VHH binders against EKC/KEOPS complex subunit cgi121 (cgi121). Designs and how they scored, part 172

Target 1, 174 residues: EKC/KEOPS complex subunit cgi121 (cgi121), of Schizosaccharomyces pombe (q9p7j3)
Amino acid sequence: MILPLFPETQVHVFVYENVSNCAAIHEQLISQNPIYDYAFLDAATILYKKQVYSAIIRALEDRRDEQMKTKTIHSEVILSLSPKTEISSAFRQFSMTKKSKNIVVVKIDSKLTEEEEFERLDKLVEGNRVEFSDEELQKLIDFKVLKKNYKLDPSTLENPLASILSSIALRGYS
Below, E stands for the ipSAE of ESMFold2; O stands for the ipSAE of OpenDDE; V2 stands for 0.75 times the mean of E and O plus 0.25 times the DockQ between their complexes.

## First folded at step 18 (VHH)

Design pk9 (from pi18 with S30H; framework vhh_7n9e_1; at its last look DockQ between E and O 0.91; V2 from the best seeds 0.86)
Fold by OpenDDE, look of step 18:
Structure pk9 (fold): chain B 174 residues (1-174), chain A 123 residues (1-123)
Amino acid sequence: as target 1 above (174 residues)
Amino acid sequence: DVQLVESGGGLVQAGGSLRLSCAASGFTFHAYAMYWGRQAPGKGREWVSGITWRGRSTLYASSVKGRFTISRDNAKNTLYLQMNNLKPEDTALYYCAAGIFPFSTDFSDYEYWGQGTQVTVSS
């Protein structure tokens, strides 16, 4: 898809459930294998599409303005999900781990169609693709993790989306 | 209570300039993307411009691009719209809006709206 603010940047987001090879993928990421040039997120930490796109937009702004805190746009997406400024914390909070079972995969600057990108990614991920929707994400979310990551309390749980996006927006703000 | 209060509208001759302001209160201003829309008599609401929560990105409708400039002062909780080279077709009630999503051109994504300020451009 194309974001209005970034018409020259194609973005794809995929959701996989029951992934059996997260450990293997994780090792490739550690090794910085260029074939795995994606942002691999733990689906347990993602509740809304807008959460992901908010992070993407923030990351793209930072890249455009040469203010990225991380080395790659995909790592910046991960950072951008976090209310914390620490990169390590962001990765711990939102990145796919070797124990993950469900993942959200983000591709920035794709030169392929969504279907083509899926075919490429499908060779890397051993799992079942599901729709990238709030409905599907809600099935995969771990609310305990979500509450922890964004410091949600009973008052903010009334509108989790607003709280999450505010957290993303306010990161590093002083 | 959430409030968006627009000001700065008025009557101006074609080719003139106006600067609209939108004073926000009752919510965390810098956590919201801000937008301008307008509605001319007998027409639907038209999207005019948007700015992200940090003010890092802006977008304009093709009809106002190059003439209007959106900006924000998060310290003052205020959104601005500098309108230059105004045309009679710019005559409308101008609305300020706020959305939690970083940026959207879809009105349904906006949580808060002002009551608008009238801009009238004479020939």
Scores: ipSAE 0.901, ipTM 0.943, lowest interface PAE 0.5, mean pLDDT 96
Fold by ESMFold2, look of step 18:
Structure pk9 (fold): chain B 174 residues (1-174), chain A 123 residues (1-123)
Amino acid sequence: as target 1 above (174 residues)
Amino acid sequence: DVQLVESGGGLVQAGGSLRLSCAASGFTFHAYAMYWGRQAPGKGREWVSGITWRGRSTLYASSVKGRFTISRDNAKNTLYLQMNNLKPEDTALYYCAAGIFPFSTDFSDYEYWGQGTQVTVSS
């Protein structure tokens, strides 16, 4: 996918359900294995495509402007999902864990087509790819986790998209 | 009560300049990306320019690049379009829009719309 503001930056997003090897993937991420250079998100925390793209766009804007707070663009995407400025909180809340069942995987700066990138990623993830769509994300979300992560109150529950995207936009700004 | 109110339109000679303003109220302005669009008589809507919520990124349609400058003042909840070297082809109703998604050139992604201000550029 090509984002209008970042036409030189190719982005791919994949969704996997019923992933059996999250613990192994997590170990590779801790080991800083460059083959695993993706953002691995817990799908229980992601309700909308726009949620993911909002974090991506924020991360890319911060990279361009030399305002990143984390070491890689993929870790910056994880931070950018969070309403909080603390890096460790963002990772705890949004990253795939050893116990995750379903994941959203983001690749930024891909030199490959979506299908080519999928072929590489599919060798790493033991699970079933599903479409990156709001319909599929809705099946994988944990609304209790979503409400906690974004501190959603009753007045925002009927239209959580705007509250979630506002949180991504406003992190660090009052 | 969300409102987007454009002003600054009018009649101007070709080669001239105008500055449009869009005053926003009823929503958290600095959480929204902002846009200008235009519609000439008998034509469809044309995307003109957009700016991200913090004002750090902008994009322009090729027809206006180099002549128009979008900006925002988040403290005043106001969006601007500086239009220089105006041409008769720029004659249109200019309207602002707001979208909570950080940036899109697709009009269907915008939540709020102004009624527009007329710009008429005479030969």
Scores: ipSAE 0.774, ipTM 0.901, lowest interface PAE 1.0, mean pLDDT 93
ESMFold2 (binder alone), look of step 18: mean pLDDT 87; pTM 0.870

Design qo1 (from qn2 with Y112H; framework vhh_6qgx_2; at its last look DockQ between E and O 0.87; V2 from the best seeds 0.84)
Fold by ESMFold2, look of step 18:
Structure qo1 (fold): chain B 174 residues (1-174), chain A 123 residues (1-123)
Amino acid sequence: as target 1 above (174 residues)
Amino acid sequence: QVQLVESGGGLVQAGGSLRLSCAASGFTFSDHAMAWFRRAPGKEREFVAAIAYTGKYTFYTDSVKGRFTISRDHAKNTVSLQMNSLRPEDTAVYYCAATYAWDYYTERAYEHWGQGTRVTVSA
């Protein structure tokens, strides 16, 4: 898809459940294999489509404004999910780990159609693709993890979306 | 509580060698990538070398490739930098650092830092 403020930037988001090879994917990420240049997120940390889109928009805004803190746009998405400005903590809290079971995968600056990008990604991920939707994401979330990552209390747990989006949009840098 | 303590710095003649060591405590060493950065007089701190948390992958800035070797010892919670064929431009304070991220080249990615050890390479 194309975001209104970034008309030349193609973005694709995929969700996989029951992924059996997260350890192998993680190995490729730490080795810096360029074939794996995606943001691989742990789906246990993602409740809403808007959460992911907000992080993507924030990362693209920071790139446009020459304010990126990380090496790649995909690592910037990982940072942008965090309410904090610390890169190490953002990776710890939101990135897929070798023990993850379900993942959200983001590709920014794709030169491929969604179907073509899926065909590439499907060769890398051993799991079942599901729709990128709030319905599917809500099946995969771990609310204990979500509460910890965004410091949600009982009053915000009823309607956490606004609190989460505010954390992403209003986070300060440098 | 968290500590990274560098050692092994000193004065050495050009062409010589030094081995830097960094002892880590107060965090989970086995989950962290380790790196060396350096700050030369009048310059910004720059990336030198990193090693992934598994020990299997190493990364170097171009100016040190073939001369420096980073390694880690899981049993002793240490990371080392073997520095061979030293040049005057290698003169700097060398810092040990740790990150959970695999954004190895980015100074801001590192959450734990040592105080540094001085290396002076004379002509």
Scores: ipSAE 0.755, ipTM 0.903, lowest interface PAE 1.0, mean pLDDT 92
Fold by OpenDDE, look of step 18:
Structure qo1 (fold): chain B 174 residues (1-174), chain A 123 residues (1-123)
Amino acid sequence: as target 1 above (174 residues)
Amino acid sequence: QVQLVESGGGLVQAGGSLRLSCAASGFTFSDHAMAWFRRAPGKEREFVAAIAYTGKYTFYTDSVKGRFTISRDHAKNTVSLQMNSLRPEDTAVYYCAATYAWDYYTERAYEHWGQGTRVTVSA
């Protein structure tokens, strides 16, 4: 897909459930294997498509403005999901872990079509691809984790989108 | 209370060796990648080496490759930096650092830091 604000940057987002090899994927990430050049997110922390897109956009803006805080655009996406400025905290909050079962995978600067990218990624992820939609994400979310990550309270929990987006957008400005 | 305590620094002649050690406490050591950074006089702090939380993977800045070796001991919660063939340009304060992330080369990724140990390499 192409984001309107970044027409020259192709972005793909995939959702996998019941992933059996997250530990193996994580091993590749910590080894800095370039084949795994994606942002691997724990789906338990993602509730909305707009949450992911907002983080992607922020990461791309940071790159555009030469203000990236991390080494890679994908790490920047992970950071951008967090209301906290600490990279380590953002990874703890949102990145896939060895124990993850469901994941959201983001690819920035793809040179492939969505289908081609899927075929490539499908060789790395042992799970079931589901639609990248709010409906599917809502099935995978852990609201306890969501509440913790974004400090949601009863007044915001019923419709947390605005709070989540504000947290992402205003990170570092509180 | 989080603590990273470096040791092993000192004065050494060019071509010599030192072994730095960092003792970690107050956090889950086994979940954190460990790294060494250094700050030379008049320069910014720079990445030297990192080791993944599993201890299986190591990373080095180019200038120390083949000369420095980073290792960790999970039983003792320590990380070490064996420095061989030291050069005057290796003179710096060396810092131990810890991160949950795998963005090893990024200074800002590290949430815990030691106070540093001074290494001086004379010509």
Scores: ipSAE 0.905, ipTM 0.948, lowest interface PAE 0.5, mean pLDDT 96
ESMFold2 (binder alone), look of step 18: mean pLDDT 88; pTM 0.906

Design qo12 (from qn2 with K56H Y112H; framework vhh_6qgx_2; at its last look DockQ between E and O 0.95; V2 from the best seeds 0.84)
Fold by ESMFold2, look of step 18:
Structure qo12 (fold): chain B 174 residues (1-174), chain A 123 residues (1-123)
Amino acid sequence: as target 1 above (174 residues)
Amino acid sequence: QVQLVESGGGLVQAGGSLRLSCAASGFTFSDHAMAWFRRAPGKEREFVAAIAYTGHYTFYTDSVKGRFTISRDHAKNTVSLQMNSLRPEDTAVYYCAATYAWDYYTERAYEHWGQGTRVTVSA
C-alpha cells in the first residue's frame, strides 16, 4: 500500500491474533536483528486503522523534515502513537512485549508486494493472521489500556477516535 | 527514587586500564538496557556502549570496539565498563544511563541518568 502523501513509500500492515512466540520475537528485537526490522505493536493498544495510519504518517513527516527522534522509521512509528515525546515510555506503552497475545506489524519502505511481505513475516510470527480492519481491531483492543495511554474520560470512550487523533496531533503542545 | 551511581573514575596513564561501575536502584533493572555515554571537554555527550536487558547483546561506538567491554550483574543491579588500552582522547565524564527501549545509540531514548564519573587519561 502507498499513502497518498508519500507516493514513493510502500507500507504494509498485518494483524496477528493468538501469537505464541512474542517472547522469541522480542529477543530478536533487542538483539537488533535486521530480519525483524518492523514495528511490532501490541494490538491491545490499537482500536482503529486510522490510529496506525496517523502514526505512520507522523513518522514519515518527521523523516521528511529531518525531525526523527529515533534511529529507525519503525521505532519512530512506535513513538508517534504516543501523545508524548518520551521514547522509553512510548515503547513501554505501545510496543509488543514478551507477554503480548495479539500484535499489529508495520513495514515501511517495503520493496515487496503485500503477499511477498506476508510470506516473509509469516516465517517469523507464530499466530493467526486476521484482516487489518476496524472490525478485527475492536475484537483485540483492551479499552482499559487505551484509556490509560490516551487519558480518555468515560464520555470519550464511546467515540474515542477524534480524541486519540487529537492526542497524537497535540504531542509536545500540552 | 531512581538512582544511578557511577564509580571507578580517576587519573590513568595512556595505555592503562580502568573499570567503571554503576549501581542502580529505584526501577526494574532487569527489564532495562544499560549504557555508558561520555562528555569530553568542549564536546557534546556521545554514546560509548550499551548492553541489552538480558545481558546477551552488546553495542559499542567504533572508537572503543576491542578496547572497552560492557557487562551487567543482575544480582547486584550493576553495570560495568572495563576500559583497556586507554588513550588521551578517552578523557571525559562517563555517565551511566538506562532505557526500556532498544534504540540503544540514541541519547534521548534514555530515561534515567547518573551524575557521572571523571576519567582523565594522561599521555
Scores: ipSAE 0.701, ipTM 0.882, lowest interface PAE 1.3, mean pLDDT 92
Fold by OpenDDE, look of step 18:
Structure qo12 (fold): chain B 174 residues (1-174), chain A 123 residues (1-123)
Amino acid sequence: as target 1 above (174 residues)
Amino acid sequence: QVQLVESGGGLVQAGGSLRLSCAASGFTFSDHAMAWFRRAPGKEREFVAAIAYTGHYTFYTDSVKGRFTISRDHAKNTVSLQMNSLRPEDTAVYYCAATYAWDYYTERAYEHWGQGTRVTVSA
């Protein structure tokens, strides 16, 4: 996938449910294994495609402007999902954990087609790939976690997209 | 109340050794990667070493590889830095830090910091 604002950057997003080896994946992440150079997100924290895209775009903008707060573009994506400026908090809020069951995986700067990337990633993730869609994400979301992460209240919970996107866009501007 | 308390700093001659220790409290130690940073006189704080929350993986800045060893004790909630073959350029205030993230080399990733312990290496 090519984002209009970043035509030279290929991005792929995958969703997996019922992942059995999140603990093993997490071990690779904390070891900084380059084979696992992805943003592994807990699907329980993701409600919309636009939420993911907004975070990706923000991360790419930060990189473009040489304003990245993290070491890697994928870590920047994780940070970009958060309304908080603290990297540690963002990871706590949105990154895959050892206990995760469903995940969203983001690849930035892919040199492979989506299918090729899937084949590569499928060797790392033991789960069922589902469509990257709002419909599928809605099945995996934990609204308690979502509410907590973005401080949603009853007035915003009915249609939280605007609030989520605003939180992402305005991070650091409070 | 979160606390990171460093100890073990001091004056040592070049080629000597020191062991720094950091005692952590007030947060879930077992969920956090621990690191040592240092700030030399007139310089910015820099990454020295990190250890993953499991203790299985360690990371070092190039200048200390082979000389420094980071370790942690989960039972005591401590992280240590064994510094061997010390050089004058290792002179700095050494800080203990904690993060939930695995962006180990990024200073901003660390949410908890100690007050630091001074290490002086004489020529």
Scores: ipSAE 0.904, ipTM 0.948, lowest interface PAE 0.5, mean pLDDT 96
ESMFold2 (binder alone), look of step 18: mean pLDDT 88; pTM 0.901

Design qo14 (from qn2 with Y112S; framework vhh_6qgx_2; at its last look DockQ between E and O 0.93; V2 from the best seeds 0.84)
Fold by OpenDDE, look of step 18:
Structure qo14 (fold): chain B 174 residues (1-174), chain A 123 residues (1-123)
Amino acid sequence: as target 1 above (174 residues)
Amino acid sequence: QVQLVESGGGLVQAGGSLRLSCAASGFTFSDHAMAWFRRAPGKEREFVAAIAYTGKYTFYTDSVKGRFTISRDHAKNTVSLQMNSLRPEDTAVYYCAATYAWDYYTERAYESWGQGTRVTVSA
């Protein structure tokens, strides 16, 4: 897909459930295998499409403005999901772990169609692809983790989108 | 309390060797990648080497490849840097650092730092 603010940048987002090889994927990530040049997120930490897009947009803005805090755009996406400025914390909060079961995979600067990218990614991920939608994401979310990551309280938990987006947008400004 | 304590620095002649060690405590060592950075006089701190949390993968800045070896001991919660064929340009304060991330080359990725150990290589 193309984001309106970044028409020259193709972005793909995929959601997988019941992934059996997250440990293997994680091994590739820590080895910095270029074949795994994606942002692999723990789906348990993602509730909304807009949460993901907001992070992507922020990462792209950081890159555009030459203000990236991380080495790669995908790491920047991970950082951008976090209300914290610490990269290590962001990875701890949002990145796929070897124990993850469900994941959201983000590809920035794709040269492939969504289908082609899926075919490529499908060779790496052993799980079931589901629709990238709020409906599917809400089935995978761990609200305990969500609450912790964004410091949600009862007043914000009923409609956490605004709080999440604000946390992403205002990271480093508090 | 997180602590990283470096040791092993000193004065050595060019071509010599040193082994730096960093003792880690106060966090889950086995979940963190460890790295060595260095700051030479008048220069910014720079990445030297990193080792993944599993210890299986290592990463080096180009200038130290083939000369330096990073390793870790999970049983002792230590990370080491074997420095061989030292050069005057290796003179620096060497810092041990820890990160949960795998953005190994990024200084900001590291959430914990040691106090540093000075390495001086004479010509």
Scores: ipSAE 0.902, ipTM 0.947, lowest interface PAE 0.5, mean pLDDT 96
Fold by ESMFold2, look of step 18:
Structure qo14 (fold): chain B 174 residues (1-174), chain A 123 residues (1-123)
Amino acid sequence: as target 1 above (174 residues)
Amino acid sequence: QVQLVESGGGLVQAGGSLRLSCAASGFTFSDHAMAWFRRAPGKEREFVAAIAYTGKYTFYTDSVKGRFTISRDHAKNTVSLQMNSLRPEDTAVYYCAATYAWDYYTERAYESWGQGTRVTVSA
C-alpha cells in the first residue's frame, strides 16, 4: 500500500493469530538479523487499523523532518504507537515479546508486492494470517492492556479511537 | 531503585589493557540489553558496545572492533568491557547503560545510566 502523503513509500501490514514461534522471532530481532527487519507488534495492543497507520505516518513524518529518535523506521513505528517519547517503554508496551500469541507486522519501504512480502514473511512466522481489519483486530486486543497503554478511562474506553489517535499525533507537543 | 555502578577505570599507557565492570541492581537484569558509551573531553557521548539480554549477541562501534569485548554475567548481574590495545583516542569517561529495547546504538533508547568511570590512555 501507498500512503497518500508518502507516495514513494510502499507499506505492508500483516496480522497473524496463534503464532507458535514468537520466542524464535524475538531471538532474531535481538540479534539484529536483517531478514527480520519488520516492526513486530503485539496484537494485544492494537485495536484499530488507523492506530497502526497513524503510527506509520508519524514515523514517516519524523523521518522526513529528520526528527527520528530510533535507528530504523520500523523501530520508529514502535515508538510512534506510544503517547510518550521513551523508547525503552514503547518497546516494552507495544513490541512482540517471547510470550506473544498474536502479532501485527509492519514493513515500510518494501520493494515487493503484498503477496511477495507475505510469502517471505510467512516463512518466518508460524501462525495463521488473518485480515488486517478492525474486525479481526478487535478479536485479538486486550482491553486492559489498551487502557493501560493509553490511560483510557471508562468514558474514552467506550469509543477510544479519537483519544488513541490524538495521543499518537500529538506526542511531543505541549 | 535502579543503580548501575561502573568500576575499573584508570590511567594506562597506549597499547595496554583495562577491564571495566558494571554492577546492576534494582531492575530485571535478565531482560535488559546492556551497553557501554563514552564521552571524551569536549565531545558528545558516543556508543561503544552493547550486548543483548541473552548475552549471545554483541555489537561494537567500528573504532573498537577487534580490541574491545563486551560480556555479561547473569549470576552476578554485571556487564564488563575488556579493552585491549588501548589508544589515546580511547580516553573518555565510560558509562554503563541499560535498555529493554533492541535499538542498541541509540543513546536515547537507554533508560538507566551509571555515573561513569574515567579511562585515560597516555601516549
Scores: ipSAE 0.717, ipTM 0.886, lowest interface PAE 1.2, mean pLDDT 92
ESMFold2 (binder alone), look of step 18: mean pLDDT 87; pTM 0.888

Design qo15 (from qn2 with Y57H Y112H; framework vhh_6qgx_2; at its last look DockQ between E and O 0.95; V2 from the best seeds 0.84)
Fold by ESMFold2, look of step 18:
Structure qo15 (fold): chain B 174 residues (1-174), chain A 123 residues (1-123)
Amino acid sequence: as target 1 above (174 residues)
Amino acid sequence: QVQLVESGGGLVQAGGSLRLSCAASGFTFSDHAMAWFRRAPGKEREFVAAIAYTGKHTFYTDSVKGRFTISRDHAKNTVSLQMNSLRPEDTAVYYCAATYAWDYYTERAYEHWGQGTRVTVSA
């Protein structure tokens, strides 16, 4: 996928369910293995496609404006999902852990087509790819986690999209 | 309350060794990466070394690679920095820090900081 404001930046997003090797992937992430240079997100924290796209756009805007806080664009996506500016907390709240079961995987600056990137990623992830869609994400979300991560009250949980997107957009101003 | 308490600093001649220690409390040590940063007089704080929460992966700035060794002890909730072949350029206040993230080189990634211990390396 190509975002209008970032025409030279190819982005792919994949969703996997029933992943059996998150502990092994996590070990590769903490070792800084460049083969695993993706943003691996816990799907329990993601309800909407727009949530992910908004974080990607925020990360790309910060890179463009030389305002990135983290070392890589993929770690910047993790930070950008958070309503807070604390990098450590953002990783704790949104990143895949060794205990995760379902994941959302983001690749920015891909030099491959979506299918080529999938073929590479499929060698790394032992799980079943599903569509990146609000329908599939809704099956994987943990609403208790979503409420905690974005401090949503019960009255907003039925349609929390605007609150979540505002949190991503306003991070650093509250 | 979160605390990181450094110890082991002091005055040493060039070519000598020191071992810094950092005792951690008030957070889950076993899921955090630990690092040492340093600030020399008149300079900004810079990354020195980090160790992943598992203890299996270590990272160093180029100027200390081969001379400094970071390690951690889960039973005692401590992280250590063995500093060998010390140079006057290593003179600084050394800070212990902790993060959940694996963005090890970035000062801003660290959520917990010690007050620092001074290391002075004389010519």
Scores: ipSAE 0.716, ipTM 0.886, lowest interface PAE 1.2, mean pLDDT 92
Fold by OpenDDE, look of step 18:
Structure qo15 (fold): chain B 174 residues (1-174), chain A 123 residues (1-123)
Amino acid sequence: as target 1 above (174 residues)
Amino acid sequence: QVQLVESGGGLVQAGGSLRLSCAASGFTFSDHAMAWFRRAPGKEREFVAAIAYTGKHTFYTDSVKGRFTISRDHAKNTVSLQMNSLRPEDTAVYYCAATYAWDYYTERAYEHWGQGTRVTVSA
């Protein structure tokens, strides 16, 4: 996928459910294995496609403006998902854990087609790929976690998209 | 209350060795990567070494590779930095830090910091 504002940057997003090897993946991440150069997100924290894209866009903007707070674009995506400015908090809130079952995987600056990237990633992830859609994400979300991460209240819970996007966009400005 | 307390700093001759220790409390030590940073006089704080929360993976800045060794003791909630073949340019205040993230080289990633221990290496 090509984002209109970043035509030179290819982005791929994949969703996996019932992943059996998250612990193994996590071990590779903490070892900083370059083969696992993705943003691995806990799907329990993701409700909308626009949530993911907003984080990606913000990360790309930060990179463009030489304002990245993290070392890698993928870590920046994780940070960008969070309403908090603390990197550790963002990772705690949104990053895949050893106990995760469902994940969203983001690849920035891909040199491969979506299918090629999938084939590559499929060797790393032992789970079932599902469509990257709001419908599928809604099946995987933990609303308790979502509410906590974005401090949603009853007034915003019915349609939390605006609140989520605002939190992402205005991080550091409140 | 979160605390990181460094110890082991001091004056040493070039070529000598020191072992720094950091005692951690007030947070889940086993979930955090630990690191050492240092700030030399007139310089910005810089990454020195990190160790993953599992203790199985270590990372070093190039200038200390082969000379410094980071380790951790999960039972004691401590992280250590064995510094061998010390050089005058290693003179700095050394800080212990903790992070939940694996962005080990990024200072901002670390949510807990010690007060530091001074290491002076004389020529």
Scores: ipSAE 0.903, ipTM 0.947, lowest interface PAE 0.5, mean pLDDT 96
ESMFold2 (binder alone), look of step 18: mean pLDDT 88; pTM 0.903

